# Designs tried in a protein design chat: VH-VL binders against q0atu2. Part 347

Target 1, 119 residues: q0atu2
Amino acid sequence: MLDKKARIRTSREYRNVFEKGKRLSGRFLIIYYVENALDNNRFGFITNKKIGMAVIRNRIKRQLRAIVREYQGQVKNKHDIVLVARAGIGKSSFEGMEKDYIAIMKKAGLFARNANKID
Short names: E, the ipSAE of ESMFold2; O, the ipSAE of OpenDDE; V2, 0.75 times the mean of E and O plus 0.25 times the DockQ between their complexes.

## First folded at step 16 (VH-VL)

Design cc29 (framework fv_daclizumab)
Fold by OpenDDE, second read of step 17:
Structure cc29 (fold): chain C 119 residues (1-119), chain A 119 residues (1-119), chain B 106 residues (1-106)
Amino acid sequence: as target 1 above (119 residues)
Amino acid sequence: QVQLVQSGAEVKKPGSSVKVSCKASGYTFTSNYMHWVRQAPGQGLEWIGWINPETGYTRYNQKFKDKATITADESTNTAYMELSSLRSEDTAVYYCARTDEWYGYMDVWGQGTLVTVSS
Amino acid sequence: DIQMTQSPSTLSASVGDRVTITCSASSSIGYMHWYQQKPGKAPKLLIYDTSYLESGVPARFSGSGSGTEFTLTISSLQPDDFATYYCQQFDSLPLTFGQGTKVEVK
């Protein structure tokens, strides 16, 4: 579980990321990211009914949270980051999601330089 | 059912202004962004801008930033677009369209409003 | 701005034909959306996220592509399919549409 402090929780916080942040598309995900005034990163997750039933959407969110948690220490600080799950993510494996996340975060330059980075 | 109903056709003189309305029903008005799109006679679709009805936040196509003003009234579930300094080139059908801001496609459209500018 | 060019601008076809419309983006984008518009009517969402059909859209429609090249395909054209089709991107602002492809009766 992500720490509550590491979560985007309010509609206003989500909208701020969308309105003020940068956007990058991956294979299964879109990320929106913007600098915040905090000492920590916050993550948000967006799904919709196009992905599937609530059970599917909840599974996807759990998987994305697990991925984010695993790589949290490698992400540059002071960012609000929203992961938007696109329609095709329901057909992806966990490994596929992870690969996409890593790729898009690298492309965004959000991963800190670390010897433990995964390619 | 979700629907957008626009105001009726307008005939205007050059130099005048026109304000087109778009009334939303069947969903929470503030939960989606509202686009405005222009279509000149026999031409394609042009994005004018969008608004967050909850906050009033707007973004415009630079081409229309001095032409169009987009507003929203939450109390009446109505979005507006005002066109100023009308010219013959502004003759077109104008559409409002609902979007989920995170995904960027327009799933519900108004019926369109024809604005004719002629001397 | 991301410019999108559809080809062809006009396409004459017969019922039963396989129809392919292409949309080329000036830069790489993640997803393409497609709309169908009939004369005197508002556009209708047809395909979202490159390859997913909006609710109620017949299975004869399909979308594919990646990078800068995307396609809309009608496997067997039906009378109800004669219309103008537009591609749309939201990878960057401003949102942009293709110039449209009119599918007309041969």
Scores: ipSAE 0.842, ipTM 0.938, lowest interface PAE 0.7, mean pLDDT 95
Fold by ESMFold2-Fast, scan of step 16:
Parts: C-alpha cells; structure tokens; sequence
Structure cc29 (fold): chain C 119 residues (1-119), chain A 119 residues (1-119), chain B 106 residues (1-106)
C-alpha cells in the first residue's frame, strides 16, 4: 500500500492538482499532475460512481494503488498526481490498467523510458 | 433530487450589468464545480467559466475575463454570474450547470435565464 | 482553442432511420461528451466519456471515436429524438462545443 506521505488526502489538495495541473488521458485513465514544493511524490485516486457499484470502485482503487506503488521508484520526484478512472476501466484487466498507467506516465514525461523498470 | 433553479428573465439597457443566480439543492453544493454557459437565440452553446464553490476559485474563458464575474455563496447554496457593460450581442439564455470536474461533463442544468439587451 | 465542427448542421430523418452525427476536433482529444437539446429546454447529458450512456438514456444511442473524429449514432430514430445534438470537449480550456446538429422530421 502507499505510505501516508505519498497520498493526496483532502478535497482541497485534490482540487489544487486539478486547477493548476496538466491533463493527459489514456485508454482507461486520466491523469492530472503538477510539480509540488515537497521532497516526495503524492498520489490521489478518483473513481466516479459511473464506473459501477462501491465494490467495483473499491477493487479498482486498490488495484491502481498497487500499480502506483510498484512503479513509484520510476516516477520523477516532486509531483502531485491524481489518477481518474475512466468509465470503461471496469472492463479492463489488471495488466491492461498497468500497461495504460505506464504509457500515460511516459507520455507525460513523468516516467523513465527504459526497457528495464529501474529508477 | 438534484436541482438547479435560476432567477427569472431580465431586460437590460446597453451599458448596464445583470446578475443571474443559480440555487442548488439535493446535493452538497461544495462537492461539484459549477459552470456558466450561454446560448444566443438560434445559436450554439458557449462556455463562460466555472467556479469551485468550496474555495471560490474561478476560471474564465478568455473571451469573458473582463465581462463576467462568477461567485458562489455557500451559506445559501447559490452561484452567481454577473455580466457587465452589456451589449446587444450579450442577448442570450444563460445556464448554470453542475459538473464532475474530473471528466468535465455537465450532468445537471438550470432551466436557463433569458437576458435581453435592447435600447 | 480547440474548434469542434459537427456534420451535418441539419439532418432530415424518419422514425426508424439510423442517424449518425459526426464531430471533428481541430486537434487530437482523449474523449467526447454529447448533449441533446429540445426547443426551449436546457441541454441534457446524453453520452459521457465518448461511448457511455448517461442514466436513463435509451440503448438506441451510442457513441464512438478517438483522436479527431467522434460519432453519435441513433440506431432507430424515435419521435422523442427530434432535437439538436451538441458534442463537447474537455481536453483543454476553454471548454468548447460543436455548433450543433438539428435532427428534423423528414
């Protein structure tokens, strides 16, 4: 799971990323991202009711946190990043979400471009 | 149920100002951003701007930056749009609309307020 | 600004017809929202995130597209479907709409 320090927690903090950030959409995800003044990255997760019932939204949120945690070391430092699940995410596999996350992070310039998954 | 109820039609002289209200009910007013959109007679939709009712943060279409002022009063769950220095070209139906800011769609709309500017 | 162009601007159709409305963006965008508007009424959200139906919207409506070309299709037009349809992008600000497509009785 992501450390408390690596999580965006409050409505105000989420909306700061939305208002000041850049936006990029992938197949299953939208990211909003902005450089922060901290010494670490923070992540937020938005799962709209249009995705499905609470059990589905909670599963997706858990899976997205697992993906973010796994690739955290490859993300450029000092960013606040909000992941928004698109309406179709419930039809994706875990591997599909992971692939989309990597693709959008690379396109945003937030991720290493190497074949290996080292920092 | 979620509703947005707008103030009644207005007839204004060129050079005057108009302030349209939009009262929200059936949801937590600060949980969603509010858009303002206008539609001139027989024409399409034109975005004016939005407000975060939680903080009062606003973002305007550059075309309206010197003309429109959007505000929100959390104590009355009411959003406002004031339009200054009115011209005949400002004759339009003005809508408020609730948004899911992360996707940018407008799922609930006010009934519209006709503002007529004539000499 | 991202310019949205709909075609056709006006379409004449009969009940039971398949109707397709296209929306072209001046630059590549990630997704599209669609609205239906009847005379004297506020717009109603019809499709969000390119292809997903808003609650209560009949299954005869569908959306698709990517990049610069998006479509709204009504598979079998019903009397309640005669209206003006608008596409809307949120890839960048300002938020922009297409000029509208009016679906009229043939």
Amino acid sequence: as target 1 above (119 residues)
Amino acid sequence: QVQLVQSGAEVKKPGSSVKVSCKASGYTFTSNYMHWVRQAPGQGLEWIGWINPETGYTRYNQKFKDKATITADESTNTAYMELSSLRSEDTAVYYCARTDEWYGYMDVWGQGTLVTVSS
Amino acid sequence: DIQMTQSPSTLSASVGDRVTITCSASSSIGYMHWYQQKPGKAPKLLIYDTSYLESGVPARFSGSGSGTEFTLTISSLQPDDFATYYCQQFDSLPLTFGQGTKVEVK
Scores: ipSAE 0.797, ipTM 0.913, lowest interface PAE 0.9, mean pLDDT 91

Design cc3 (framework fv_daclizumab)
Fold by ESMFold2-Fast, scan of step 16:
Structure cc3 (fold): chain C 119 residues (1-119), chain A 119 residues (1-119), chain B 106 residues (1-106)
Amino acid sequence: as target 1 above (119 residues)
Amino acid sequence: QVQLVQSGAEVKKPGSSVKVSCKASGYTFTSNYMHWVRQAPGQGLEWIGWINPETGYTRYNQKFKDKATITADESTNTAYMELSSLRSEDTAVYYCARTDEWYGYMDVWGQGTLVTVSS
Amino acid sequence: DIQMTQSPSTLSASVGDRVTITCSASSSIGYMHWYQQKPGKAPKLLIYDTSYLESGVPARFSGSGSGTEFTLTISSLQPDDFATYYCQQLDSYPLTFGQGTKVEVK
């Protein structure tokens, strides 16, 4: 579970990331990201009906939160980041989602240098 | 069902302006972005810009920044596009199209509005 | 700007033919989207996220590709498929479409 402080909670905050952020596409995920004026990172999670039924979308959100939590210490401070699941994510394994997340965060330059606990 | 209904054809003189409307129904107007796209006779599709009806935030194709103004009225579920300083090159069918906020593909289109600019 | 180039610009085909349309992007993109437009009508979303069919689109349509090269295939052309097809990228602004591929009766 992610701490409440690490979660994007309001429509206005999601809107800011979409409208002003940069976008980068991975295999199963798209991230939108923008620097914030806070002392911490915040994450948001978006799924749509194209992924599947509510049970599948809820599973995907839980797994993405677990992945983000696991690697939270490696993310550069002061960013709002929204993860958007693409249509194919419903067929992915947990390991597949995790590898895609790591790859896209590295490509975006959002993983801190010498980040610990990368396994 | 989800529908976008546009205003009727317009015939305008060079130097005048035109305002095209796009009335949305069958969904929550503020939950989706609205794009405007034009198509000159016998030509392909050209993106003009989009608006977030919830916030009024707009993004334009740089080519149209001084030509097109996109607005939205949440009270009537209607998006507008105004073209100023019309020239013969602006003769085209103008389409509105909605997108899912985070996914960007245009899943529902208006029927189109033919704007003819002639003396 | 990402420039989208479709090939061919026009093709003549008969009902039952396999039709392949290619879209080349001037730089690498994550996903390609495809639209179908019939004369006098608005475009219709056909394929999103490179390979996924929009609701109501027949299974004879398929999409594939990655990087700069993307393909739309119609496995067995039907009379209703004679139309112009457009690819679109959403990776960067301005949003751009290919010039279109017109599929005509042979």
Scores: ipSAE 0.561, ipTM 0.858, lowest interface PAE 2.1, mean pLDDT 89

Design cc30 (framework fv_daclizumab; at its last fold request DockQ between E and O 0.88; V2 from the best seeds 0.89)
Fold by ESMFold2-Fast, scan of step 16:
Structure cc30 (fold): chain C 119 residues (1-119), chain A 119 residues (1-119), chain B 106 residues (1-106)
Amino acid sequence: as target 1 above (119 residues)
Amino acid sequence: QVQLVQSGAEVKKPGSSVKVSCKASGYTFTSNYMHWVRQAPGQGLEWIGWINPETGYTRYNQKFKDKATITADESTNTAYMELSSLRSEDTAVYYCARTDEWYGYMDVWGQGTLVTVSS
Amino acid sequence: DIQMTQSPSTLSASVGDRVTITCSASSSIGYMHWYQQKPGKAPKLLIYDTSYLESGVPARFSGSGSGTEFTLTISSLQPDDFATYYCQQFDSYPYTFGQGTKVEVK
């Protein structure tokens, strides 16, 4: 992410989202999310060693950040959202991760109304 | 090697309390949450709650909220569970188990502590 | 609470048999974890995120499923596999386990 304000950075901030937030499962991702008291959204990204070696985990994080950035304008304001990559994500394509992200964000009600088709 | 070592078996009288310990080694104690799980003789597994050892924040199964108190001592890398107002129905093996909170599985378990409540 | 129901509760099998255990959730869940427990021992994580084997778990074990129906399969039962198996969800609090499936010698 370019904007540092849009990133969850500390362990304590991540765990606040886990402990206070709601969750929703996708095919390759789980999101945890909570409304914040800021003027912007913040995103966090979790991977673990069960996904694969560091090169794979770093690629997944980069791809997820790119997806989040692309759809940032459609996300309802004032949320902290953590994306947790599940074990199966290593076998997914970029397009597969993107579709999963869109589906879970819509199901969670985090995309603005009329975000079903974007030209 | 990652290991959880629990305190030994206890025989208690009805109305008393018991405090079971779970000493962690081989990993950074505050990096993982700790669960407590109960198993009555010949029965299945029942989740009691978890603790974030970094902050002491806990979450309980409502069934055990008035029975169990979970704590953690970071200086000794030890988690505790105290059971109050013991009744015969509390006779069970109690396990501590380590989790990665984002993934929800329990990858390392203590050996279990048998608590027997009898007159 | 999400209730987890395993079927069967007890299964009698012979070495070399294909064994299938099912776990039904009362509400749709994203991911299932499975544990193996032998008499007098603590449970061991066997499968995580529905279909992934924990380190050291033999390839004869596999998991699958989605929504409310999840399955644990042992393709060719070995003597070491006679144990009780538990499914576990973490989609909602309280975290819940199935009642267990005891795989015993026929």
Scores: ipSAE 0.857, ipTM 0.926, lowest interface PAE 0.6, mean pLDDT 92
Fold by OpenDDE, fold request of step 18:
Structure cc30 (fold): chain C 119 residues (1-119), chain A 119 residues (1-119), chain B 106 residues (1-106)
Amino acid sequence: as target 1 above (119 residues)
Amino acid sequence: QVQLVQSGAEVKKPGSSVKVSCKASGYTFTSNYMHWVRQAPGQGLEWIGWINPETGYTRYNQKFKDKATITADESTNTAYMELSSLRSEDTAVYYCARTDEWYGYMDVWGQGTLVTVSS
Amino acid sequence: DIQMTQSPSTLSASVGDRVTITCSASSSIGYMHWYQQKPGKAPKLLIYDTSYLESGVPARFSGSGSGTEFTLTISSLQPDDFATYYCQQFDSYPYTFGQGTKVEVK
């Protein structure tokens, strides 16, 4: 589980990322990201009912948190990043989600130069 | 039932201003952003901007930056759009539309308000 | 701005016909939304995230595409489907719509 300091927690924080940040679309995810004034990164996760029932949404969030946690140390510092699960994510495997996350994060240039788990 | 009800048709002289209202019901007003979209007679749809009803934060299409002012009143669940310095080219049907900001589609629309500008 | 061009602008068809509408984006985008608008009415969300039907939309509607080319298809046109259709992107500000495709009776 992500540390509390690594979590976007309030609606205001989420919407700040939306309003001030950039977005990039992947196959199953859209990421919104913006620089923050902190020394650490924060991550948020968005799902809606169009993905499926609550049990599905919770599974997706759990999987996305696991992915984010795995690569957290390789992400450039001082960013708030929100992962938005799109409609098709329910048809994806965990590996598919991971691949998509890595792809969009690379496209966004959010991985540090010394990243070693993204090849 | 979620619905958006807009104010009635307006006939205005060039140089005047008009303020269109959009009253929301059936959902928590501040939980969604509100878009405004223009449609000139026989033409397509043009995005004007959106507002965060919770904070009043807005984003505009540059084309309408000096033309439209979008506001919201949480106490009455009403969004507003004011058009200034009206010209004949501003003649159009104006729509408010609800969105989940993270997903970018407009799922509920007002019935539209015709604004006619003529000398 | 990302410009989106629909093809064709007008389409004459008969009930039962297969109808295909194309939307081309000036730049690559992630997802396309589609709306249906009937005369004198507000637009209605039809398809979201390129290929997913909004609640209540008949299964004869479908969407596909990626990058810069997207398609809306009606497998068998019904009387209720005569309308104008719009594609919409939200990848970049400003949000933009295609110019519309009017599906009319042949």
Scores: ipSAE 0.934, ipTM 0.961, lowest interface PAE 0.5, mean pLDDT 96
Fold by ESMFold2, fold request of step 18:
Structure cc30 (fold): chain C 119 residues (1-119), chain A 119 residues (1-119), chain B 106 residues (1-106)
Amino acid sequence: as target 1 above (119 residues)
Amino acid sequence: QVQLVQSGAEVKKPGSSVKVSCKASGYTFTSNYMHWVRQAPGQGLEWIGWINPETGYTRYNQKFKDKATITADESTNTAYMELSSLRSEDTAVYYCARTDEWYGYMDVWGQGTLVTVSS
Amino acid sequence: DIQMTQSPSTLSASVGDRVTITCSASSSIGYMHWYQQKPGKAPKLLIYDTSYLESGVPARFSGSGSGTEFTLTISSLQPDDFATYYCQQFDSYPYTFGQGTKVEVK
């Protein structure tokens, strides 16, 4: 799972990303991102009732957390990043979500495919 | 039932101001941003701005930055928009509409408030 | 500003016709929302995220598109469908709507 300090925790922290950040749309995901005042990244996850019932929404969040955990060492530090599940995400495979995440993070300049891991 | 109820129609003289209200019910007022949208007679829709009703933080369309002031009162579940220095071209129907900030669709609209500016 | 251009601006049609409305964006957009508005009434959300119907919207409505070109289709027009339709982008500020497409009785 993501480290406790790598989580966006409160409504206010989430809304700061929306209010001050940039956004980019992928096929299954939207990301919002903003520089933070920390030494590390923080990640947040958004679904809504249009995605599906709670079981489906929880599954999607778990899959997204797993994807973020796998690539977190390649993400430039000092960013708060919110992943928003689009309405069509329930029809995507895990691989489809993963490819979409990689593409959108590279487009945002947050994710270099060959980046070395750093503290 | 989710509902947005706006204040009644207004007839104003040029140079005056008007404050339109939008009372929310049937949901947690601070769970959604509130938007204001203008529709001049026989014309389309123009976005004016939004407010985070929890904090009072606002964002405006630059076109309306010096014309409109958006506020919210959590204690009464009411959003407001004040239009200043009214001119005849400010004659329009003004709508409030709620959104989930992450998805951007306006799923509930107020009934609209006609503001007529004439001398 | 992202400019949203709808085509046509007015469309005359009969009950039973297939109706297609196009919304073109001045730059690439991730998805589109569509609203229906009847005279004297507030707009109503019709389609969100390009192709998903809001609850209670009949199956004769559909949406599609990507990039700069999006469409709203009514497969078999019904009397309740005579209205003005607006597309809306949420990709960048200021948020913008298309100028509207009025669908009226032939």
Scores: ipSAE 0.846, ipTM 0.919, lowest interface PAE 0.6, mean pLDDT 92
ESMFold2, look of step 17: ipSAE 0.845; ipTM 0.917
ESMFold2 (binder alone), look of step 17: mean pLDDT 93; pTM 0.952
OpenDDE, look of step 17: ipSAE 0.880; ipTM 0.948
ESMFold2, fold request of step 18: ipSAE 0.842, 0.844; ipTM 0.919, 0.922
ESMFold2 (binder alone), fold request of step 18: mean pLDDT 93, 93, 93; pTM 0.953, 0.954, 0.954
OpenDDE, fold request of step 18: ipSAE 0.927, 0.927; ipTM 0.957, 0.958

Design cc31 (framework fv_daclizumab)
Fold by OpenDDE, second read of step 17:
Structure cc31 (fold): chain C 119 residues (1-119), chain A 119 residues (1-119), chain B 106 residues (1-106)
Amino acid sequence: as target 1 above (119 residues)
Amino acid sequence: QVQLVQSGAEVKKPGSSVKVSCKASGYTFTSNYMHWVRQAPGQGLEWIGWINPETGYTRYNQKFKDKATITADESTNTAYMELSSLRSEDTAVYYCARTDEWYGYMDVWGQGTLVTVSS
Amino acid sequence: DIQMTQSPSTLSASVGDRVTITCSASSSIGYMHWYQQKPGKAPKLLIYDTSYLESGVPARFSGSGSGTEFTLTISSLQPDDFATYYCQQFDSYPFTFGQGTKVEVK
């Protein structure tokens, strides 16, 4: 589980990332990201009913949290990052989601230069 | 049921201003952003801008930055768009449309408001 | 700005025909949305996220594509399908629509 400090919690915080941040689209995800005034990164997760029933949405969120947690130490600091799950993610494997996340984060330049990136 | 109801048709003289309203019902007004879209007679759709009804944050198409002013009143669940310095070229049907900001599609539309500018 | 060009601008077809509308974006985008509009009515969301049907939309509609090329397909045109169709992107500001494709009776 992500540390409380590493989580975007309020609607206002989410919408700040949306309104002020940059965005990149992947195969199953869209990420929004913006620099914050903190010394740590915060992550948010967006799903909607278009993805599926609550059980599916919760599964997707758990999977995305696991992915984010695994690579958390490799992400450049001082960013708020929101992962938006798109409609097709329900048909994706965990590995597919992970691959998509890595690809998007690399494209965004959000992985630290000295990080052990997955190729 | 979710619906958007717009104010009635307007006939204006050149140089005047008009304010179109869009009243939302059937959902939490502040939970979605509100688009405004223009459609000139026989033409396609043009995005004017949108507003976060919760905070009043707006973003405009540069084409309309000096033409349209978008506002929202949470107390009445109503979004507004004011058009200034009206010209004949501003004659069009204007639509409000609800969106989930993270997904970018407009799933509920108002019925449209015809604004006619003529001398 | 991302310009989107639909083709054709006008399409004459008969009931039962397979209809394909294309939308070409001036730069690569992640997802395409499609709307249907009938005369005197507001647009209606038809397809979102490139290939997913909005609730209530018949299965004869489908969407596909990636990058800069996207398509809307009607497998067997029905009388209720004669309308104008618009593609829309939200990848960058300003959000933009295609110029529209009018599907009319042959």
Scores: ipSAE 0.859, ipTM 0.944, lowest interface PAE 0.6, mean pLDDT 95
Fold by ESMFold2-Fast, scan of step 16:
Structure cc31 (fold): chain C 119 residues (1-119), chain A 119 residues (1-119), chain B 106 residues (1-106)
Amino acid sequence: as target 1 above (119 residues)
Amino acid sequence: QVQLVQSGAEVKKPGSSVKVSCKASGYTFTSNYMHWVRQAPGQGLEWIGWINPETGYTRYNQKFKDKATITADESTNTAYMELSSLRSEDTAVYYCARTDEWYGYMDVWGQGTLVTVSS
Amino acid sequence: DIQMTQSPSTLSASVGDRVTITCSASSSIGYMHWYQQKPGKAPKLLIYDTSYLESGVPARFSGSGSGTEFTLTISSLQPDDFATYYCQQFDSYPFTFGQGTKVEVK
């Protein structure tokens, strides 16, 4: 579960990320992201009716929250990040969503640098 | 039933201003951004700008920044666009269109308002 | 600005024909939306997120593409399909449309 402190909660907070942030599109996800003035990261999740029925949208949100939580320690601190599910996400596997999340976060430069870590 | 109803056609003299309205019904007005798009006679579509009706935040195409002013009145569920210092090249059909800002498609359009600038 | 170039600008076709319209972006973009416009009417959303049909749009319409090249196809043209078609990008400001492709009777 993501802590309450790590969640974007209000419409105004979500739209602040949209209006001030940068955007990158992946295969199944779009992210919007901006640096915040807090001491932690916050995440938001957007799905719309075009993805499918409520049971599918709720499943997608749960899976995305699980992915975000798993990789939370790799995300550069002090960011508000909104994950938007693209229309095709309902046909993706969990692994497909996870791979897309990693790729887009890496491309955005939001994962903490450790690519050159060696033994 | 989601509808956008625009004000009627306007014939204006050069140097004057015009204010076009777009009344929304059938959905929560503040839940979606509203675009304004122009189409000169026999030409294609040009994005003018959009507004977040919840906060009044606007973003403009730089080409129209000094020409168009977009506003919204939440109490009447109406978006407005004012065009200033009208010239003959401003003759066009002007559309409002509803978007889900996270996805950027325009799923409901007003019928259009023809603004003709002549003397 | 991302420039959207549609090809062809005008297409003459007969009922039953397969029609293909291409949209080329000056920079790589994540996805494309397509609109249909009939004379004197507002545009209508036809395809969103590159390949997904808007509710009520007939299955003869399809979209595909990625990067800089996107395509709208009508598998078997019907009389109701003679119209102008526009692609639209939402990747960066200002949002831009292609110049339009007019599909007219041969």
Scores: ipSAE 0.781, ipTM 0.909, lowest interface PAE 0.9, mean pLDDT 91

